# Designs tried in a protein design chat: VHH binders against FAS-associated factor 2 (Faf2). Part 29

Target 1, 346 residues: FAS-associated factor 2 (Faf2), of Rattus norvegicus (Rat) (q5bk32)
Amino acid sequence: MLPFRFTYYTILDIFRFALRFIRPDPRSRVTDPVGDIVSFMHSFEEKYGRAHPVFYQGTYSQALSDAKRELRFLLVYLHGDDHQDSDEFCRNALCAPEVISLINSRMLFWACSTNKPEGYRVSQALRENTYPFLAMIMLKDRRMTVVGRLEGLIQPDDLINQLTFIMDANQTYLVSERLEREERNQTQVLRQQQDEAYLASLRADQEKERKKREERERKRRKEEEVQQQKLAEERRRQNLQEEKERKLECLPPEPSPDDPDSVKIIFKLPNDSRVERRFHFSQSLTVIHDFLFSLKESPEKFQIEANFPRRVLPCVPSEEWPNPPTLQEAGLSHTEVLFVQDLTDE
Key: E = the ipSAE of ESMFold2; O = the ipSAE of OpenDDE; V2 = 0.75 times the mean of E and O plus 0.25 times the DockQ between their complexes.

## First folded at step 17 (VHH; framework vhh_7yz9_2)

Design s1 (at its last look DockQ between E and O 0.10; V2 from the best seeds 0.00; counts 0 for: pae E 17.3 > 2, placed apart)
Fold by ESMFold2, look of step 17:
Structure s1 (fold): chain B 346 residues (1-346), chain A 122 residues (1-122)
Amino acid sequence: as target 1 above (346 residues)
Amino acid sequence: QWQLVESGGGLVQAGGSLRLSCTASGFTFDDYYMGWYRQTAGNEREWVAFITSGGSTTYADSVKGRFTISRDNAKNTVYLQMNSLKPEDTAVYYCAADYEEYDLGEYLMDYWGQGTPVTVSS
């Protein structure tokens, strides 16, 4: 299995790779366009000397791009190696001091031999009819445009005049484009500044509204809490009053003073008032609590304390006293003084 | 200042599809013509597709009928929908922008992205 899979894919991969080398590349092969320009520069200097216009060191496409970006004229020279006039033009026109000065000061200068792939490609684009050939290219009507062509042998003074004429006739288009680019830039900056100011103002307004909503919500919650507390307290007071009435109705009758099992209890309330009532020795201490609770002036929470011995009487069911004792079981005498202590804070 | 950011590249099998995106900032997108280029190792960049500010499209012969360029001016984004991908479409794809059309038929772009790799496996 493994040899078959390995062999199959490996053979197929080798075939596909080999097919790429046999198959013609449908586009032009990779060349060294910068090398073509450097080669021309070296050949030029060898044949004609070092006094020459500064050559643009880059491809034709790069020269066009730089001319467009910088809003400069681009002078393109196509060299015909085999043309009878090429040497004369290079020696006497291009190398003339005034021509060198003009080209170096006012334009980009790109040059290549048409025998090299890069030069040949430019030749196909510019379609020169004879040599020497010069083309002046600039950004015009939003396109890189050939605005002048010079073909055939030309003397240095005539070359200067022709190049100057072409540039002077077209300089206003470059000035206009420079102004238009500045206007676009200023409009973009202004729009950005306006947008930033608007967004900042909008964010500030949104934050103000958010803070206002938070404050209203906080106030509303506080008001609701206070109202609910008020209603709860009123309900509690009403319930307490109703419970006091129920306890009063359920109290056993007070025993007769003549009853031998009667206990007279004097209660000392927290407000220093005193209340007297008779109870029966057989009654649970809860009766004492219920009696005191039924009094209008009694505290909501209280405990009942006896003296001699000092003790808290278990008058309500609790964990310690699930069933409160009777008065007799608690040891109360026939006359007793009990103290009511207010526990409302506890 | 200006920026073009490509995304959406990756590995895909032959016959598959990818959608490339390029988001622009720092210039007025609506006024710019947009294009896609691609480059294989050791070769010059190859033009793929172009869309004008008005939405007119142009394609290289090698991708006609398979690739679609489109733009969304509200999002400052240009797209390249690549369908029926072939191994020869393997390249680094670049987004580019240009304010003006060049007279010589060559699209010389003012702005270039960093590129996004696309690999189409057989």
Scores: ipSAE 0.000, ipTM 0.196, lowest interface PAE 17.3, mean pLDDT 80
Fold by OpenDDE, look of step 17:
Structure s1 (fold): chain B 346 residues (1-346), chain A 122 residues (1-122)
Amino acid sequence: as target 1 above (346 residues)
Amino acid sequence: QWQLVESGGGLVQAGGSLRLSCTASGFTFDDYYMGWYRQTAGNEREWVAFITSGGSTTYADSVKGRFTISRDNAKNTVYLQMNSLKPEDTAVYYCAADYEEYDLGEYLMDYWGQGTPVTVSS
């Protein structure tokens, strides 16, 4: 059938080419393909009734696309309005209950009049010889392909037989396409899963690294804090020592034991040690505080207490005593025992 | 009136690249398969690549991996990017349009361009 088709198409092409030079067919411009289909459907129902195969509601291209996507047969009907056999075919064959059932169950059905621009366009593509014209189209070898053509008046039983034959003959190809599609889909899903797994792994690794980094940083910070604390403590100790030395340097000389105006003080320290020093009665209690403060064994913070009567000596300037009293004013005798209390923890 | 106009042909050295363009007018471009064919002197025209209205592409084995067909429906233009050109690719390249999805045969194409020559020198 190839040579005949070739010759036919060649001749037709030449004729079409020639005709295109004469008058552009007004049907050549499809402005509303869906409208064309709907219009045809209404006209069809007016003439032949509503008992007909379900018309595909879309353009020929859309019908092809859906047939391809769904791996279904597409039956295409081109209606010749002026052809003598069109009415008989539509009434007796196309609208037969068995035919309707077959078409609706096993294939998509696209139909249009060749007098409509959309139908005319499809007619130019399919190049029908006579009417009624039917073409069966399916996906074969990755291409939409006409797998059967029926031209001319046909009886209902013969139509069923022919359509069934075409479908059965090509069923293996549809099955093959379905399998291939499924395989491709499976492969795609697998790849996607692999990619997701990889990404998940990568994220997990990144998270691990992040945590390690955070831990290292935390450790470093802790170490730095400890070092800073040590340095601060060392500085504090150094300052304290310097202050003690300063106080020591500023102490008045110790009075002679023969000095009648001197007081011998025995300091009892918190560690049970005793220190003795003489002071002058005219000296401020601050001097005895400074003396004690200058000692290495003395607490950082302390108060001095007398036992007779029991009292805390105001040796440090306070709001009450901005100028601490002298030893004499404090009521100390020539010999005194004073107790040093540690206030470092207060 | 329908028209296909090819452009982009010329002389190129082996290993070089060319991009052919074909602009369509006078028909509903979006509904047509577009294809590129090539013909050498004394030989039959052979198909090179096809692209469906939906953008699916098919290539001849001789050009697979080297040529890329694409289309821009907004511009009614189909393109053929030709990379790694060989002297064997020397031919007149033709753009074609076909409304029929079931037959992409040379003789059944609805519309043909005038062709653009491509010469690949050794």
Scores: ipSAE 0.016, ipTM 0.375, lowest interface PAE 7.4, mean pLDDT 85
ESMFold2 (binder alone), look of step 17: mean pLDDT 80; pTM 0.811

Design s2 (at its last look DockQ between E and O 0.13; V2 from the best seeds 0.00; counts 0 for: pae E 13.6 > 2, placed apart)
Fold by ESMFold2, look of step 17:
Structure s2 (fold): chain B 346 residues (1-346), chain A 122 residues (1-122)
Amino acid sequence: as target 1 above (346 residues)
Amino acid sequence: QWQLVESGGGLVQAGGSLRLSCTASGFTFDDYAMGWYRQTAGNEREWVAFITDSGSTTYADSVKGRFTISRDNAKNTVYLQMNSLKPEDTAVYYCAADYEKYDLGEYLMDYWGQGTPVTVSS
């Protein structure tokens, strides 16, 4: 644990807090940072001519980002408008042909007046002691780092020499970072290909399972429908058999052959068999239907016809005959032949 | 060695919410700006959100008002709260770290996570 380092940050925090309330510099309000750079460029050309290094036309942050992305040196010039050496430096050093060639070929060049808000913000970050001021910045140890500072008036040959020494001492960091970025890029391409294959496989597995679940549900629904139909048909058969047995038990007894009100009826069934039974003239025609329904060989639906005269007997309650008539009311004689017609059709 | 591990992805219905987490190790998290990116199959990676080491945030227009990026430096973790999710948000989401305080959004990042898939169904 280093106590000075801890104490230093604490004191600095207190100082920063206090400074917020005492001295707001009007240049702290950055409203048009690109305009600050463009205005400096135009002012430079007006004063010193058009033969100069290519100015980076953007904010300091943009210049840092581009230098990082392109792995280039960034040369930062802070112009002191009121400093006695500024005009001499700009005219004799920055505008020298060999300086222009060096800067244009090997680095990005960002310049601004410290009287403009953008230049002032950079001045607060770089903390120059005097003008003219140059800083060389590059990506080092994964940070944009100031690797050289030049302060005060400098002749063009000395400027070239010092910039060249700074760049030569630091060039290997840029080469190493370029190699590391290529390795990272190749790894990222492989991971992207693996992610695409994984997502495609996952989507294929999900779709396959969805189709399996859907097919299983179709099969279950179809099987349930078949089973319900089977159970419904079995219930229908059982109910029919029970109804036939109930009707057989509810039949009135067959009257004696000697009974003067006895009616002997011979039924001709659809299978050409004949069944005879005696009924009483006072009984409803419903008993005829109930008798025939109770027979095992009778169709599920049938109607009963007489032939003299030919007619359908109303043996079942209907809209026309809610109370079927008696055998006497239907005009049956003491001996009748009735025909059972099968109505069991689809 | 350094590592960024995303979690919290999954399947969600449209209009739902997810919170993604990214936990860092092997570097000084407090010094790094953090970002979230996303990628669909066959497309280039797109930026989603960025948070500086000081906590300033920026967002892509497609997610502004719906997504919130935050960080917890005590836990070395950055979060992405995703609300009002749409099917177009379906992607693999990547956490990324960059050391430069002046980096904004679309620049090459120093560290990348392996990604967490998010699927938004209709």
Scores: ipSAE 0.000, ipTM 0.196, lowest interface PAE 13.6, mean pLDDT 81
Fold by OpenDDE, look of step 17:
Structure s2 (fold): chain B 346 residues (1-346), chain A 122 residues (1-122)
Amino acid sequence: as target 1 above (346 residues)
Amino acid sequence: QWQLVESGGGLVQAGGSLRLSCTASGFTFDDYAMGWYRQTAGNEREWVAFITDSGSTTYADSVKGRFTISRDNAKNTVYLQMNSLKPEDTAVYYCAADYEKYDLGEYLMDYWGQGTPVTVSS
C-alpha cells in the first residue's frame, strides 16, 4: 500500500500545484492566524479529548519568538486532517501521558492543521513530506533552526526517545546561546555605565566652567561699580569747586575799612581757623554765606551762628525766610564774630 | 532604554527617490542586524531589506534593484535608499533590529521603531 499512498499524495500535490496556477489557494490568505490555532485546538479536543500537550496559543511567528527569547525548544506539529495516520498518532502517541509530560516540561508546543491558513503557511515553510509531521526548532548559531524532523506514524516510546535524543544532542548549543546572551548583556550594561559616567563628567565640567564665568562676571561688575562710584565722586567734587568759584566771582567787592556802613565779620571755622571780611549792612545774609561757601577751607554744608544772642543766622532761603534778611536786619553790629558749624555729616 | 527612530518619510511622486534613516540608541548597534519593514493599512507587515552586522544585505524581490540598505555604525544609523518608487511602495516603513536571525518574521525582531510614512503618488 506504500506505493499507492506515495503516488496518491504526489498526484494530489501535483494537482494542488496545478490548481495554484488557476486559483490561488484560499489557505494562502491568513486573515486570522490566532483564530486558526484556536479552531484547531477545539477540533482537536473534540476529537481526541482534553488530555494533550499544552498548545501554544499564538501564531507560529509568536511561538518562534518566544522560543527564541526564552531559549527553549519549539516542537511544531502539523496535522494532516485527511491523512490516515493522523488519528492514530494523536490518540496513541501525542496524547500519551508520558509524551504529554515530556513536551510540557521541556519544550513549547505549537500545532495547527494544514487545512487552516496558518498551518498551511507553516507547511509551506517547513515542507513536510508526510503526516504526522513534527519539527523541533531551536536557536542555533543565532538562527532559529530545525534541528529534528519526525515524519510518519510513530509509537509513543519511540517518539519520546527521538525527541529526547534531539534535545540532548542540541543542549550544548542552547547553553552556548545563553552564555553569549549573557556576555552581550554584560557588555551592554558596561557600555551604558561608561556612557553615563562620561556624561556625568561632562556635566560636571560644564558646571565648573559656568561657575567660573559667573565669578568673573561678578568681579567685573564689582570693579565697574567701584569705578563708577569714584567717577561720580570726582564729578561731585569738581562741581562743588566750580560752584565755589562761581560764588566767589559773584561776591560784591569788599567795603573799605573807612566805610561807615560796613561790618567787619570774623568767621571762626570748624578747623579753628579765622577768616575776616567786611560786608555792607545792606547786604543779604546770603552774601556772607556765599563768601564762606567760596572758601576752600569751608565745609560743604554749614550754618552760621552768632553768640550774642546765640542764634543761627538765616543765611539760606527757607520756608520761613524766603528772602534772607540783611546784615542790618539780622541785628549785626559793626564788628561781629560768627561761628561756622559743619553740617556735612548730617 | 533602547530606541529606534525613523526619519525621511514623506510624499514623493512615482519614479522619485527617498532616503529613510533609522537611528538606534540603547543597545550595541554593531552587533545587530538591521532591517526595514513596511506595512500598508489592512495588510500584514512585510520585510523589505536587511543588513547584517557584517554588512551583508538581503532584499525582498519586490524592491530588489530599487532599494539599497546601508548602515553607519559610527552613527548608529541604518539607511534605506529608495529609488524608482512606485505607488505600491506606499506604506509605513519600520526600522527593526535583530541580534539573531532576522528573516523568520517580524515577531523575531528585538527592537522596533515607530515607523515613518511613505506615500508615492501616481
Scores: ipSAE 0.017, ipTM 0.465, lowest interface PAE 6.2, mean pLDDT 85
ESMFold2 (binder alone), look of step 17: mean pLDDT 83; pTM 0.834

Design s3 (from t6 with A33Y; at its last look DockQ between E and O 0.59; V2 from the best seeds 0.00; counts 0 for: pae E 4.6 > 2)
Fold by OpenDDE, look of step 17:
Structure s3 (fold): chain B 346 residues (1-346), chain A 123 residues (1-123)
Amino acid sequence: as target 1 above (346 residues)
Amino acid sequence: QWQLVESGGGLVQAGGSLRLSCTASGFTFDDYYMGWYRQTAGNEREWVAFITDSGSTTYADSVKGRFTISRDNAKNTVYLQMNSLKPEDTAVYYCAADYEKYTDLGEYLMDYWGQGTPVTVSS
């Protein structure tokens, strides 16, 4: 019966090939691959029951991807709906409890009918010769590869033996791939750490430079402030000196010792020095203030005090005395000793 | 996290040239195979060019002689020089990276994919 089956399928394939020239195979367009898988699953369960290996719920591509990612075996089953051995295989072999247990425990299982567009597409890739068709796929030598093909009717025990053999024969490759992946990951982690360390170093250097710049700027500013203060002080002193000179120039001439209307004033300065000058009784107390102010040895701020009676002389215009009194009005005698008090620190 | 960022897409006249760039980060670029794919609206993504970790290149027949894929490992960048562009080359171009070799199982199992860069070739 073998030769007849072969001939029949060959003729059918030729016929299908010829028809492709006339009408594109509707299966050539995969529009809903997930729908194809789900549809097949339902059809399978309706026909053979719910006791079957767990179907991968996704496209062939997804199954391959997961098998790759997880480093697992992927068993691919292509169902030939019109093939006479398909029913027997599904009922007796694929749905056998021991087979179910093996598949579920050790591999992903993807299945589809070749009458569905998704299954047809996979069929074109895997190029099965007969049904039932099983392919074991795994990652080997950095490549997803078919490592075993089972074609034709097979008994449950033989199926278990064949699948087990394929897996055992290739187990070392899986281990190798796992090790390689781990090494790759480790290398990646190390590189990342190196990069991070480098960046951190760069940032640290930048921060150091920033701080140095800030410090330089701070120092510069401080120096500028000091210079400005010095200049300001110099200007102040100069102005003060100019004012003293001006006051000196504006002083009335000193009365003669023989002038009956003159007052001899002895000023006792804070530094215990004495200065004497004559003034006219008719002169304002401002004049004696100006005289003292014009002296180099005089404090910047001072008041003039008389001892008998003790009083501060109103020599500077104030709210109380907008016009300072004359020496006469102030009650000064022909000879007076006045005390200059330094108010510079007040 | 890994990232592929495409650039260089745009509008070009037929017969013109474009250079696409894809910069990779987050994985050991030197060890990966890099590829360019393209996709048009309503169609499946198709393979355009592939370059191995060793620098070996492969091209789809449709672009052979016109496109050149190259890589600069120092820059973690893969390039696609596209010359003599045709309207048929209009597509979104995707950069992809894969540690594993190209599969003959009818699927492209790339580890990483970029977001794509559009290329439009006007007549």
Scores: ipSAE 0.297, ipTM 0.721, lowest interface PAE 1.8, mean pLDDT 87
Fold by ESMFold2, look of step 17:
Structure s3 (fold): chain B 346 residues (1-346), chain A 123 residues (1-123)
Amino acid sequence: as target 1 above (346 residues)
Amino acid sequence: QWQLVESGGGLVQAGGSLRLSCTASGFTFDDYYMGWYRQTAGNEREWVAFITDSGSTTYADSVKGRFTISRDNAKNTVYLQMNSLKPEDTAVYYCAADYEKYTDLGEYLMDYWGQGTPVTVSS
C-alpha cells in the first residue's frame, strides 16, 4: 500500500526512537555504591571468615582517586557470585596469610560482587571475561591505567608471583611520578611565596604612599589653619575699628564749658596719656565708656575707676546694672579724674 | 595556596544563555586540565565538560551541542557557555582542575575544586 520510501523512513524512525528507550540491566542504576561494597564485605566474612585482605571502604571512584593521589597500586576484585571457582578462590587464595600480607602492605584492595550495581558498573568498565577476576590499576603516563589482568582460578603462590611481577614491572613509572610531583610542588610553593612577597611589598609601598599623603594633607591643613587664623584676627581688628567708629559717631555733643551741668573729666589711660572731655550730669555713664572706647589709644577691654572714693564705675550694662546710672546718680563732681584699667587679656 | 573561583551564575529563563567563568591561581594553569561539574540537592556531582591543557574538549551527552567549554590561559580562566538552557540544567556548577589526564576507565578524577556557583533555569 505504501511507497517504499515512506514505509522505510517510518520504520527506521520507529526503530531509532525505540533504540533511545532500550532499558539496560537494572544494575546500571547505582543508588548505594558504598552499601554494595559493605554488603560484599559482610557476605565475604560470613562465607570465608574474618581473615582476609583489608577491603577499601568506599566507591570505585574513591578508590581510583586515592590510588592516584597516593601513587599506590589498586587491586580490583570482581566477584562472580554464581561462578563455581569463586568460593575456592576466596577461601584458598584471598584468605591465604601470605596473600593477605602482600595485599595489605603493597596496595589498595577494592572488591565487589558484579550482581550489585556498583560492581556491575565496574564490570562494564573493566570488561572481564571470566571469574575470579583481578585488575591492577595505577597512575601511568598521567592517567589511571590497567597494568595487569588476572582471570580464572589461581593458586596463592602463583597469585603472589603474578602480583609481584606486575608491581615490579611498573614501579619505575610510580617513582618517576613521585619525583615530578615533588618538583611541581616546589614550584607551586615558590610561586606562592613570590606572590605573597610581591603583595607584601605592594602593601608596604601603598602604606608608605598613604603616610606621605597624610603628612602632606596634615601640613596643608596646618598651613590653611594658620592662614585662616591670621585672616580671622585681621577681621576681628577690622570689626573692632568699625565698632569704635560707630561709637564715635553716636556720641552726644560735648557740653559748653559755660553749662552749669557740665562735668569735666580727665581720663588717665594705661599708656600714661591723659584725655579730657566734658559730659553732662544727666548723661548715662555709658557715654563715658563709649567715648573711651572710640579713642585709638584705648584698650579693647577696660574698666573705669574713680579714686575718691575708690570704686569701679558701672559704665556698661551688666546683670548687676542693667541701666547704668547717670553721672549725677554716680556721684561725680564738676571736675573728676578717672582711671582706665586695661582688661584686654582677661 | 591554590584557588578556583567561579562566577557568572544566576537566574535565567528556559531557552536562554549564561556564561560561567572560573579563575585559577596558585598553580601553573597552562599545564592543568579543567572541567565543569554540577550538582542538585541530594544527588552526586555530575560531570558536564572537560578541556585539556592543549584545548581538546569533551562533553557529557546531556549537554553536548548546547554547552561549550573554553579556556584563556593568559587570564588563567576557563569558561562554560551554556546555551538553550532547560529547567533540568538547574544546579550548582563547580569548576575543577587536575594535572592528570582523564582515565581510560571513563571517569575524570579531579584534585582541585571551586566553591560553586548556583544556576537556576525557570520558565
Scores: ipSAE 0.249, ipTM 0.674, lowest interface PAE 4.6, mean pLDDT 84
ESMFold2 (binder alone), look of step 17: mean pLDDT 81; pTM 0.816

Design s4 (at its last look DockQ between E and O 0.49; V2 from the best seeds 0.00; counts 0 for: pae E 4.0 > 2)
Fold by OpenDDE, look of step 17:
Structure s4 (fold): chain B 346 residues (1-346), chain A 122 residues (1-122)
Amino acid sequence: as target 1 above (346 residues)
Amino acid sequence: QWQLVESGGGLVQAGGSLRLSCTASGFTFDDYYMGWYRQTAGNEREWVAFITDSGSTTYADSVKGRFTISRDNAKNTVYLQMNSLKPEDTAVYYCAADYEKYDLGEYLMDYWGQGTPVTVSS
């Protein structure tokens, strides 16, 4: 810490102090801090000209924030309007070209009058003893810290030297802070990557599980379909058998071999087996169809053919023959060989 | 991008309790100091409670003994248990994170939540 000059409080300051017991200081309430800064800037320019360091256009807190964020030095100037050295300092030191250049190039510069509420507030925080008052602030050890205080009238060259000294003395801390921030950022990026990777993994697992479930369901459905098909087939077979039995039960009795009105039919089945049965000439061709249908060896679908002449016998009701002809009408003789053709695959 | 999301605010009767939560994302939560602030209409935001990265806690005098700040680093969450609530506690409560010490001031906080309103009825 650089030595600072101590001066006595002005009579005005003492008076103001005394008045605090009687009347609240109107500066105690900051209502428009930005306005205070702007007002000071205008007043400054009116008095000392426009050749001055660039004023930070914002509140003290904003200046601190930006200095923190940017890892820059913040030079704070508190202007004592009523102090005898303020004018000389501003004219000769603060507005010196070399000083302006130094400040503008290496630090943020915040300034306000202590007569303004914002300046007064900052004054209460920094607790200056005399004017002009300068404080150098920087981020050090995770804290915005005053690293130098300059109080009292100072010459331009001395000001430059002292500011330079303060900055140089603390440059290593800024560098360290930058490194720390970089490390912190790197760690953050790494963590983010890890989190993303984890989420990706989780999603992948979920997807795998989903697929497994789908596969299980697919298998289940297939099994169910197979079972249903089997049941359906069994039912079909049962129904077919029942129908055959029904047909068999409904068959007229077989005529006697001595019956002159009977026809002996030899059926040649697709499997080369032969079945013979007698029928009456008066019976419908449906009866011979039913007989064949009732046989276990008969195809599910078949037609009956005669060879002399070759023809398919209309044994099943059709649009053309709603009532199938009798064996007699069909032109069958006393003995016939009929051929059963399997139509199951048609 | 960093985010602080407050939750748990609402209406409560005087003498009641609320627990505020603030979940952080987008920064290394474990390294940050966390704080709760509150703001009433027309007033400046005031500091309520603070917890360091090491778990050290500090409270404003107005809430001392009634409020408890805690953090769960595994969940990236800071909590404010508010007991014995008073009408004067009615405010929008803000969560804030700062890598630096909290004594630097409100505007120096690195991250701020959007706030959660707390209303304490008489």
Scores: ipSAE 0.123, ipTM 0.617, lowest interface PAE 2.5, mean pLDDT 86
Fold by ESMFold2, look of step 17:
Parts: structure tokens; C-alpha cells; sequence
Structure s4 (fold): chain B 346 residues (1-346), chain A 122 residues (1-122)
């Protein structure tokens, strides 16, 4: 039953494929890739000694990135732990002083066992056929590219010759890449300078417009303040005139000169004019204030002084004089000269 | 200075669609390879799609047939059209650019955007 057996293997392959999704190879899960590299280095030193090329201590991705960025060759060694030629290669070729010198001076060197997860992942990428396995990698034509593969046991002199040949055959690509990278960087610098100049012009224009808006707003606020002050002063003047008219209307009439309680008062105003009016001795000094306030020529704030003795008459209710006295209580005579002092600036 | 700005992420129902955009500045966009990557919390960034300067595309197996990457060089913009979305597509999606490609088992790019979150609800 040849067709059945052929089909059976196909079904078994599908089952193995499905198991891979359920039970992945433990090496497919890379949890400590730097540890994998360091463990190989320690194993190498235990088996073969401390004289060896400097191992790159990082992941394969990091080694590729460094080789790309620095425009250097990367030599990758995959170690087959169980391969019969691995020990001889490591002892005889990798530990040779001339090989060590070449690798340390000309390239990055990354090495790992394919039994470790990181080495296994790289094995899947590079797909070696046998061990020992070396791949030379460099940036070529915009790609990280394997430019040489060495598979199988090789003697140290042949290793040096082949590595040198691979590098010499490909060195002009690295030179070209350096020049192209410089040109691309110069183009990016020019674009950056143009973008910076454009943004600086935008910021300058925005700042200019911001200052214009602020100055217009300051002028508008100042104009509003002036207008409000004008309106407030106009209202104050109107209120003052209305109060003066109200006081004039409410003044008691002058007593006749023949009234025995009549007092003639001559007021000396701050402008050196004088005003004369009769009052009654029984009236409060408030009447004197109200009369003077009703005059158009009177100051807005004033006090009234008598002479001999010189004193300020309490004509307005205050903390000391809640009820101003009468003319009689203030000691005024039938004829009196009183002085009005301007207090308006206070 | 270079910049990559992603947009178009958000919340969608399973089976729905989103279109992500990434606008580039500060380099000659036409010459660069562009890609999309995604990352869930606690995991490494996963490559999703890649488009060359010539327009050739490649996709991760998990998104083939559902996602389409495209570019509009006149707008300096790369797109990721995501159809038939699954809850497993929930991630922060990153736009990336590079002049060179890692082509030995690696899809690691030099320029990266800040990311745009995509949530696919079940």
C-alpha cells in the first residue's frame, strides 16, 4: 500500500506541524540571549583556553546593528556541540594567534552554540549545512548580506586567507556605503536647516502678531478706562450739582435784620471773595455748612474757621460731634466773620 | 530632524476595519523603506508589514490577507489597512523607517514613531 504510506507520512507531517503550535521547540523561545552568548564564551574557555578572539557580548540583532552602523564586517560562528570537527576547529584555528589578531583587528565576532536558543534562532536564519560554520556579514547594497560562508573544518592559514579574501573583495562596497551615507546625511542636514528656518520664521510671525494683539488690547483697555473715568466724573459732577440744588432748596429762610436772634455772618472764601448771610442763633452749625455747600463758588471739601480765638467750627457731624452745636452754643456774636478753607485736594 | 507621526488607531469590534497612517518628515521619504510593527505589554515588538522604496510589500504570516501596506510618496505617508480584525491584533502600532534593511532574520528599523493604540474588542 504505497499510496497509503505516502499519505500517512503527509498526515503525520500535518500532526507534527500542529504540535509545533501547541508544544513549541524550547529553543524557539529566546529568554536570555546575552546569557546564551556568555555561556558559550565560558564553555569555550573551559575547553580550549583563554586565548581566543574577543566575543561580541550581545544578541545577534545587536551585532548586526553594530556592524551596519559602524560599517564593519561581522563574523558569525555557529558551534555544533556534537560535531566531530568542532573541537579541532576551536583549538587549532580559532585559538591560533594570527587568527585572533585578524579577527580582533578587522571585524566583530559573534559566536554561539546551536543548542542554545539564540544560536538556534541564528541557525534558522543562516541555514548552515555543516559545522564548523562561519558567515561573513556586511552592509552591501542597502542590505545586511552574507558575503562569505565557510563550512567544514579549515586550517588556520587557510582561514586567514579566506577571511582576508572575502574582506578584500568586498571592501569597496563599504567605502561606497560610507560616501553614500555622508551624502544622505548632508541632504538630511539641509532639510533640517530648511525646516528650522521655516519654523523660526513662523515663530517670529506668530510673536509679531501676538505683540500686535497685545498692544491693541492694551490700547483698548486704556481707552475703556479713560471712558469709564469720564463717565464717572460726569456722574460725580451731576450728583454734586443735584446735591447743591437740594441743599439750596432746603435752607431755612434768612431771618430779618430786626430779629434779636439774628446773626450776620460774612464768609471769606478761598478765592478772597466774600459772601454775607443772616442766620438764627438757634440754628445748627450744619446750616452754615449747607449754605456754603449750596454756593457755586464753594470748594467741594472745606472747613469753616472762626477768628478770635482761631478755631475750626464743627459744622458737619463727625465722630467727635455727632450733633453739631447751634450758633449760640458755638459762641458766635451777632456779627461774625468766618473763614472757609479749601480741603478739596485731600 | 526626522519625525514619524502615526494616526488612525482606536477601538473597533472584532471583524471590523481600521486604517493607520504615518506621515514622515526630515528625510527623503521616497528613498526609505517603511514598516509597521506592533507591541503588546510585556512582549517584544513584532514586525507586521514592510514596503520598499519601489513599492514591494511583505507581511507577517499572522496578518497576510487581512492587512495591506501602501505608500503615497506625494504625501510622505505610509498606510496600514487592517481588515477582519481579531482581538489578537490588539497592540500599540508603530511606524518605522530605514534606508537599509536587516535581511538575516531581523526586521529592526532605525527611525520610529511614538505609536498609536489599537484595541479590538471581542
Amino acid sequence: as target 1 above (346 residues)
Amino acid sequence: QWQLVESGGGLVQAGGSLRLSCTASGFTFDDYYMGWYRQTAGNEREWVAFITDSGSTTYADSVKGRFTISRDNAKNTVYLQMNSLKPEDTAVYYCAADYEKYDLGEYLMDYWGQGTPVTVSS
Scores: ipSAE 0.256, ipTM 0.660, lowest interface PAE 4.0, mean pLDDT 84
ESMFold2 (binder alone), look of step 17: mean pLDDT 82; pTM 0.827

